# VHH binders against Geranylgeranyl transferase type-1 subunit beta (CDC43), part 39

Target 1, 376 residues: Geranylgeranyl transferase type-1 subunit beta (CDC43), of Saccharomyces cerevisiae (p18898)
Amino acid sequence: MCQATNGPSRVVTKKHRKFFERHLQLLPSSHQGHDVNRMAIIFYSISGLSIFDVNVSAKYGDHLGWMRKHYIKTVLDDTENTVISGFVGSLVMNIPHATTINLPNTLFALLSMIMLRDYEYFETILDKRSLARFVSKCQRPDRGSFVSCLDYKTNCGSSVDSDDLRFCYIAVAILYICGCRSKEDFDEYIDTEKLLGYIMSQQCYNGAFGAHNEPHSGYTSCALSTLALLSSLEKLSDKFKEDTITWLLHRQVSSHGCMKFESELNASYDQSDDGGFQGRENKFADTCYAFWCLNSLHLLTKDWKMLCQTELVTNYLLDRTQKTLTGGFSKNDEEDADLYHSCLGSAALALIEGKFNGELCIPQEIFNDFSKRCCF
Below, E stands for the ipSAE of ESMFold2; O stands for the ipSAE of OpenDDE; V2 stands for 0.75 times the mean of E and O plus 0.25 times the DockQ between their complexes.

## First folded at step 10 (VHH; framework vhh_7n9e_1)

Design x5 (from w06 with T98R; at its last look DockQ between E and O 0.23; V2 from the best seeds 0.00; counts 0 for: pae E 3.2 > 2, placed apart)
Fold by OpenDDE, look of step 10:
Structure x5 (fold): chain B 376 residues (1-376), chain A 121 residues (1-121)
Amino acid sequence: as target 1 above (376 residues)
Amino acid sequence: DVQLVESGGGLVQAGGSLRLSCAASGFTFSSYRMYWGRQAPGKGREWVSGISGSGGRTYYASSVKGRFTISRDNAKNTLYLQMNNLKPEDTALYYCAREYSDFSLLELDYWGQGTQVTVSS
């Protein structure tokens, strides 16, 4: 009975908490240059703190006032005088008559408010219909994909904006938060069939999702999460699921496990990346891809923990990319910790422990509470 | 603005050698992982080699391992790819790329215009 020597938790929890806290404290002053990213900063910080068992609702409830101020309701200059709503990144950049609402800031804000347990806001203040109408306007009628914002002149989706799988996920996640659960619910606001068609068109030949038949773990995670939220994972063929699982497993850099018998695939094995995941073929491992790959595996199969090497991932994160001095996680073992990788690295660990909801990208406990209270 | 400019491509006989260069500007070069990719006619993009910011770590595709060597001069903001024992299968447009992550959900890659490498049998 090899007594798993419960060695001291290699996780520097106190340092991580301080790391995320610092970012929240710096938001009013030092991140002025990052006005566009303020909602993201709040989301990543609050998420990280929540993952490390900080009662964020009690400690950071004051941020709710600031966030609520960034909720904007406006009337579009269309034939129907359509009322839309959402969140803006900055109040300073509000150009009169310009719709500066965008999908990413809206999702980041909503998720942050969920984590801060502002349930009253969701029940009484948030105009879910107008928010959903904004999402509707962001859908491209020709492709079914989504743009991130509306053109300020035409109030239509900008043709120059990216409409990749990220925005599909963001759009669907927002609608989910607004109460959509069935296809009928989603169809009230979007063309769900066209959306599904678009997602399916992003399938790569050898598995996974990506643009131009180039599979990418991030896009794969976004696609699968979207399908999960739409209760449409079953629309994927068994072959494609298997191929995708295989592809994801081969993204884990290892001299052992599933790659053990494929010597050619391990020809470029780097010990420094051992246990880490790649975002694409023939690239270095990255902390964020640990989350994207694990989330994807989690969505595809119940046996994902047996298929991948979760212990090696944990070791990669805790021993290679965790910063024990400053807290947080870095992209790789050579760089400094940053907020993005810190959040996703933490999320990956939480996911392995069964404490993270990968579909909405929030802690599982918070998700459960939200689901119980917001009787959608 | 981030700029990457590739050079050093050309026509070479099988078994020959070429050295590609990528001049980088508009960012702190030493802070980023850099890659070489290639695209052959009728084929998708393929990553062939990568190097860490410090240059201490390198990565090679199995198809080029032992033949290609990636290096960088951080003082000159330049990425290099030494290609030896070239094969007709190496014929492609070669481009350098920067690996970048910010607050976006996905990694962003910045690519140059590329330099053409043609290997004649």
Scores: ipSAE 0.203, ipTM 0.665, lowest interface PAE 1.6, mean pLDDT 87
Fold by ESMFold2, look of step 10:
Structure x5 (fold): chain B 376 residues (1-376), chain A 121 residues (1-121)
Amino acid sequence: as target 1 above (376 residues)
Amino acid sequence: DVQLVESGGGLVQAGGSLRLSCAASGFTFSSYRMYWGRQAPGKGREWVSGISGSGGRTYYASSVKGRFTISRDNAKNTLYLQMNNLKPEDTALYYCAREYSDFSLLELDYWGQGTQVTVSS
């Protein structure tokens, strides 16, 4: 979880464990919980704990069993009386006049159950086909992109939701977890050709992905992870891959080494950002973009560690955004630690160490165990 | 319970100034990044300006940079937006928000209900 250094470890592992444990302890376990992001809070917390060598299945499996109650099956009032299923963020929000099943909570719940090694649930209780049909209903038929949820009364995708690369990634990740591997597997539930067409339409002229030709490392990571799960990274041209690698490398803020020239010309350079990554041009560094940029580079080339200055980003994370008194990581050196940046900062370090699966955002050993247990 | 309450909006002539306030409660205000957003009539939401928990870092959309100033008073749990040299294009419902991240797979920000700013030409 920590890059090897000469001498004692720079990572405050005990503090990080306590930080993530506190977030689980504050989360209400009863059905009366009104925090609509409960699935994400669980996922970030147990991912962080797992990265820091806590056996989360053994320690939290029984404690977090209440997550299963957030799984909802329903019958649509459509021509076919289609059965769908998914996860909700709050049981209070599970009222019949609104569509409360959504793609993000479904993915976070599924990943959390994988982390908890709740394989019996996957084999017996989870209806993978009705889950996959929910994903199918979220696809926009003309664009091939996805929205996050359905309107209760219309059985159609929400008209107010964004339909961007984030939800394409979430949709494909859910189907992958449900067992889809080949194009034919995915095509049973979604129009894969329209999806690929949408993803390719989000390529920016000078590399990377983003809306309206405005590249962004978060959308780039979502697009690349989606293509990886679809076994379709090779559909990107060599020129686009090269341009994207170059664009991503230029997101690293540095006054040293091979990045010195850019830092002297970067109008947004701040000494406290040295080594960190920005999400797009002319923004400040942020712990989460260390993960999003490094994951993107990792997916594009096996040489990614040599091309970017991983020691510099490690120093940024450990010296600037690691909070040694409380545990966790902050967005930047000025803020307190928060759960999102603590999870993604930890994941970035684990990715550099070769212990993290960036496509599904879980530790590599957890992914390997899931793949062996739930194959075929 | 998290609560964000905006005030200070109103009608103003082009070239004028307004100061918006956002009273925060139900969380440790100084621990969170905050921002102002706006929604013009018939348009989507637009991010306007952001500020770090301590107030040491500030960010601005290009359309308002040099005209707007974000600040916070952590002792009073209050976020501010000083808006100078207002243009009719600034007409919108202005809301403050507690930022979780400017990019996430899940929208985790908390938003206030907003205060109306109307700039006459």
Scores: ipSAE 0.189, ipTM 0.577, lowest interface PAE 3.2, mean pLDDT 83
ESMFold2 (binder alone), look of step 10: mean pLDDT 84; pTM 0.847

Design x6 (from w06 with D102T; at its last look DockQ between E and O 0.85; V2 from the best seeds 0.00; counts 0 for: pae E 2.2 > 2)
Fold by OpenDDE, look of step 10:
Structure x6 (fold): chain B 376 residues (1-376), chain A 121 residues (1-121)
Amino acid sequence: as target 1 above (376 residues)
Amino acid sequence: DVQLVESGGGLVQAGGSLRLSCAASGFTFSSYRMYWGRQAPGKGREWVSGISGSGGRTYYASSVKGRFTISRDNAKNTLYLQMNNLKPEDTALYYCATEYSTFSLLELDYWGQGTQVTVSS
């Protein structure tokens, strides 16, 4: 009877809570230079707090007023006078007649509002159709991908803007939140087939997704999450799924290789990164890639916990990148904790425990509540 | 804005040596991991070497291990790649890169314009 020595929880929960709280408190003053990123800051902070069992709706409900003020409805100067809506990052940057709505801020805001349980706002105030129309306008007609914002002159997607897999995910996630569940629902607003075509075009030869045939764990997670939300994971070939799983498993740094049965020592092994995940081949492990890789594995196979070394990942996060003095998680063992890595490190741990929804990147309990209330 | 400017590339005979430099600006250089990547004609980008912020940790691809040495001068905000015993297969455009999170969903890599290395047989 191996007495699981319930050793003191290596997680410094109180310090993590304080860490995330500090970031929320600093939003009005110290982050003024980061007005464009305020929605992201709120999202990461609220997510982190929720993961560590803080009732964020009760404690930070006052922030909802501020969030609501950043919801903008506008009419496009097109032939149809199309009404769109979304969230802006800053009220100060509102240039008259310029659409400053963007996809990332819109998603971060929506997810934050979900975590804060503002269901009434979703049901009665948010114009879901105009939100969806905004997403529609962001889709590139030639490629099926999405740009992050509209050009202020043409009200069309800028050709200069990145249209990578991040924005595919963000766009689909927004539509999902707006109530889209079937292909028919999505097709009302976007060209789903073209989108799928684009995603498929980002498949790499050796597995996983990325630009220019360079596999990337973050892009892989975005692609797979998008496909999951579209109920289209089955469109991937079994071979590609297997290759992707293999590729992801090889991203975990281990002295004996990524596979349990490898007889040869990993020549590139670094003890400092033991158990951590790489974002790409021949790069150092990073806290954020623990989440992206694990989320990807989770989406691809039910047996993902058996395939990867979850205990080693946990050890990597808690013993190497967790900051026990300040709270939060750092990118690696040499850097200070930051909000982004703190959120994703926390999310990775929560995912391992089955307490995190990787498709929408929010705590599972909150997702469940949202799903019940917003009877889609 | 993050800026990376590579230099030191050129034409060299097989077995020769080159030293690449990358001047960095727009971020706290010493706080970030730095990498060298390369792209050969008709091939995808590959990472060849990495170095931690402090310089205490280094990584090399198997293809360059024992031949290339990555280093950094944090006081000068400069990354270096000493390349010895160069081979024709090392011919590529070499990039300096850093990982930078901009509160976007993903952490992104920033690349310079690159410097061309050509190794003749």
Scores: ipSAE 0.796, ipTM 0.917, lowest interface PAE 0.6, mean pLDDT 90
Fold by ESMFold2, look of step 10:
Structure x6 (fold): chain B 376 residues (1-376), chain A 121 residues (1-121)
Amino acid sequence: as target 1 above (376 residues)
Amino acid sequence: DVQLVESGGGLVQAGGSLRLSCAASGFTFSSYRMYWGRQAPGKGREWVSGISGSGGRTYYASSVKGRFTISRDNAKNTLYLQMNNLKPEDTALYYCATEYSTFSLLELDYWGQGTQVTVSS
């Protein structure tokens, strides 16, 4: 699918490495509250560094050892004395540990530890069964979706939590990391039939997944990755897969609509967005949606590189959103680089080269090592 | 905290005009792309218009192009939607929104509670 190059690399690798390293050295502090984003900042930074060929295990394994202190194991005050565990975003809190453990920080921490190859910590400190039981407690019994944390008064899902497709992906990814593979493995901890029912209910009439029948490439990627981890992509109808592929291809901005299927001029075309992907209809292109759309296409068809113009999205990322002076990628050509878009822009490039595992959002070689270890 | 407050909705006859406003606070307004979305009864949410941080680029859904005009005043932290030649199909709750990343898995949408627009024949 790639053609021979005719010049020096267009990727400012050294600037990108410095960009991600600065974020590890400048982890945010807050004058106004607890920093709940530490696990995400670590994950995005070491993922970016790994993509740019930094041996993060060797360089940052000891430096980031403090992350281990964010693992909390507790016993619920229920009739079964259920033991749960997970990761918190802040060690300074006013609420009991059970209500500060949350699914996003747990996933970010687990993926970061996998990238750091910290498997001995998994074998000695982390309790994968209590992690999986925390996931179980976060599932809504009536809908099959997940909330992010437990209410400290009831040890049940918080009434104020959202329960969208993000948390379904996070929950299943945690269970997968803990060793669940078969339906029976997952069923030990969650109701997979209700989960699948929820995911299918989020299908939009004309393809893709979203909330309230609004197709959204981020939710689509979460749904498809969840189904892939559950070995359940085949449960999608051929018609829905076809509609979703078409919808995703139409998210790529071009002067002629979807370049492979349209010839008429796109009246809403913006040259500054050329080749990039929208996350939703009628919105501007965005670096992160290059990743979410490409990952979704990758999961739906092996022909994805032929169907979308990967050279055009590469040009968008490198010419419009790569920040050659500071390193990193911006959301769009009008903003400065930020950590989230820098990680996902880098991941999109790595995915195109076959060096990124989109299901777990980690570099492919790290995923291969994780798969061979069998220590989970 | 981020706050988006819409105003200017109401009841209008088909063919009429209405101007919506969205007062923004809690973030650097001029640095963010802004959008108007709407949700009609029994239908999914749709995005009808967007505008770049500087105001130099605009985007319209085909259903409103030529009739609606998005604009912003960065000195006043205010987003506008001028709606002309209104049709009954434009009846919806209209909300302004922005995407704001805070190191989450997906970008977060921040939106107001919306302002109702009802277009009668």
Scores: ipSAE 0.512, ipTM 0.801, lowest interface PAE 2.2, mean pLDDT 84
ESMFold2 (binder alone), look of step 10: mean pLDDT 81; pTM 0.823

Design x7 (from w06 with R33Y; at its last look DockQ between E and O 0.72; V2 from the best seeds 0.00; counts 0 for: pae E 2.1 > 2, grease 25.2 > 24.2, SAP .685 > .668)
Fold by ESMFold2, look of step 10:
Structure x7 (fold): chain B 376 residues (1-376), chain A 121 residues (1-121)
Amino acid sequence: as target 1 above (376 residues)
Amino acid sequence: DVQLVESGGGLVQAGGSLRLSCAASGFTFSSYYMYWGRQAPGKGREWVSGISGSGGRTYYASSVKGRFTISRDNAKNTLYLQMNNLKPEDTALYYCATEYSDFSLLELDYWGQGTQVTVSS
């Protein structure tokens, strides 16, 4: 992310490093933690540090070794005595669902371990087949979408859990990390035809993906990343791709536009958002939607940088939401920095530089190294 | 947990006015952007207005600009929508919403149950 130059950078790299480090320092290494989001906090913090050129494997490999205790392998009480595994959010039993393995914690833990370059773990300790079987059990047989966890009593997906494009992405990303590449690989564990059918059913009338036929850049990024990991982006029609590109470009807030001059007759237009991206029509710009929109464009067309105004979004991030006093990025220019937006703002900048893998949401160099060692 | 309760809907003649309220609880209201959305019969949801946490920034869909005014009272944890010069096309279920992050992959919308607004010709 930061490149040493003859002059100072606009990016306050040292403060960003301290920002992410503080979040790791405040995260107790004790297994008595009440925070069910520990795996996510680790992932966002380690991602941010890695983007800013910290050797996270050297610095945090030993420090974060305790996260491995969150890997749980168990046998289902079904007719096949199916063995599954995954990661839990907390080891404290008095927090509802905190001791249940689930797809999000599993993905965040796996990606963190990849960034820590703990490849021996992937080769010796992690039971990839039981992990993939957990993913299999999370698929809804009727819709093809996924829930995040099982009800251990019934061996069925949680009745209180939602099923949407987020969990489709998470499920496929986990299988990809476990070694699935071809349709045949994925079909060993999930019904890819029903999954594709569900994803296509989430297409919106005028492009993009979303719940309730409301296009949303986050769901769009999840759908496109899922299709990319399944090598299935070509299954989208050319018309839908063009409609989606157009919809995504219109999410950039600009008085000038990336195509034609935009009128300033809209009294509700807020110049403070200029260059930033909305997640949906008629909503304010948000740092995280810079990443979700840019990643979606990146997946749809090689020309994405020529089509949108990447300099304007860079200015939005660095001038409006980068917090130069504390480090990190905020949701908007009215808020303090927070971990989620700090990670995704950093990822958006790294994506523009070609240093971020948007399909797995990790730095490109780390993805390349993982692919060489674990897939080739 | 997050709770959003809308009120103030009803039947009104075209050209009339209504004021909607949304009582919020379960989160630090002043830290969140709030939105009004609506859903007409047989149609998808439409976002009509938004307001920043401080109230200093507002947004309006073109269909309601100049007729609707969003506001908030952070001391009372209440969001408002003043609707003037109502038209039959404004007939919809109106709901308030906010975006909430639980350190998940995406921010999620939380909606209230909504309050019905019906504008007669």
Scores: ipSAE 0.521, ipTM 0.804, lowest interface PAE 2.1, mean pLDDT 84
Fold by OpenDDE, look of step 10:
Structure x7 (fold): chain B 376 residues (1-376), chain A 121 residues (1-121)
Amino acid sequence: as target 1 above (376 residues)
Amino acid sequence: DVQLVESGGGLVQAGGSLRLSCAASGFTFSSYYMYWGRQAPGKGREWVSGISGSGGRTYYASSVKGRFTISRDNAKNTLYLQMNNLKPEDTALYYCATEYSDFSLLELDYWGQGTQVTVSS
């Protein structure tokens, strides 16, 4: 019985908490240059704090007022006078008569509000139908994909904006939060079949998802999460699932076990990346890709923990990219901690422990509470 | 905004040498990994070399190992690729790239317009 030497938790929890707290405190002043990303900053910070067992609803409930002010309801200048709503990133950038709401800020805001347990707002104040209508307007009729925002002149999706898998996920996640659960629910607002067609068109030959047949773990996670939310993972062929699993497993850099990639097989192999995950072939390991790859594996198979080396990725995060002095996680062992990698690194660890919902990218406990309270 | 501008490409005979440069702006250059990729006609994009922010870590694709050298000058925000003993199969549009997060859920690759390298037999 090898006594698992419960060595002192290598996780510097107090430092992580302080790290995320600092970012929330600095939001009004130091991040002024990032006004458009304020909702993201809040989301990553609140998520990180929640992962490290901070009662964020109790501690930061006062921020809900500020967030609510960023919820905008407007009437489109179309033939139907369509009412839409969503969240803006900044109140200062509100151009009169311009629709400045966008999908990313809307999702980040909604998820933050969920984590802050503002259930009353969801039930009584938010106009879910107008939110869903906004999502509807963001869908490209020709491809089924989604743009992030509407053109301020035409109130239609901009042809210049990216419509990659990120926005598919964000759109579907918003609709899910608005109460959509069945295909019929989603079809009320979007063309689900066209969306599915688009997602399927992003399948790569050797597995995984990405643009231009270039597999990418982040896009893969977005696609799979979208399909999961649509209850449509079964639409993937068994072969594609297997290929994708294989591809994902090969993204883990390891000098040990069955995944011994010799330098000849992985040109980017570095001992310092041992246990980490790549986002693409021939790239260095990165903290964020630990989450994207693990989430993807988790969605594809129940045996994902047996297939990948979870201990090694844990060691990679805690011993290589965790910053013990400042808290947080860095992209790699050479860089300073940043909010994005800190959140996703933390999420990866939480996912391994079964404490994180990868479909909506929030702590599992918070997801459970939301699901119980919001008559979904 | 992240900007990458490649230069130094051209026509060279087999066995010749070229030095590519990539001028970077819009981000803290020294804090990010930089990569060289290439795309040959009718083929997909492939990554040929990478370098860490400090320059202490490098990797090379097997096809270019021993012939290409990646380096960077952080003071000048410039990435370099020294290409020696060039072969016709090295003919491609060469890109410099970095992974960057703009808080849009994913960290994405940013690359320039590329510089054309043509190696004649």
Scores: ipSAE 0.680, ipTM 0.870, lowest interface PAE 0.7, mean pLDDT 90
ESMFold2 (binder alone), look of step 10: mean pLDDT 83; pTM 0.837

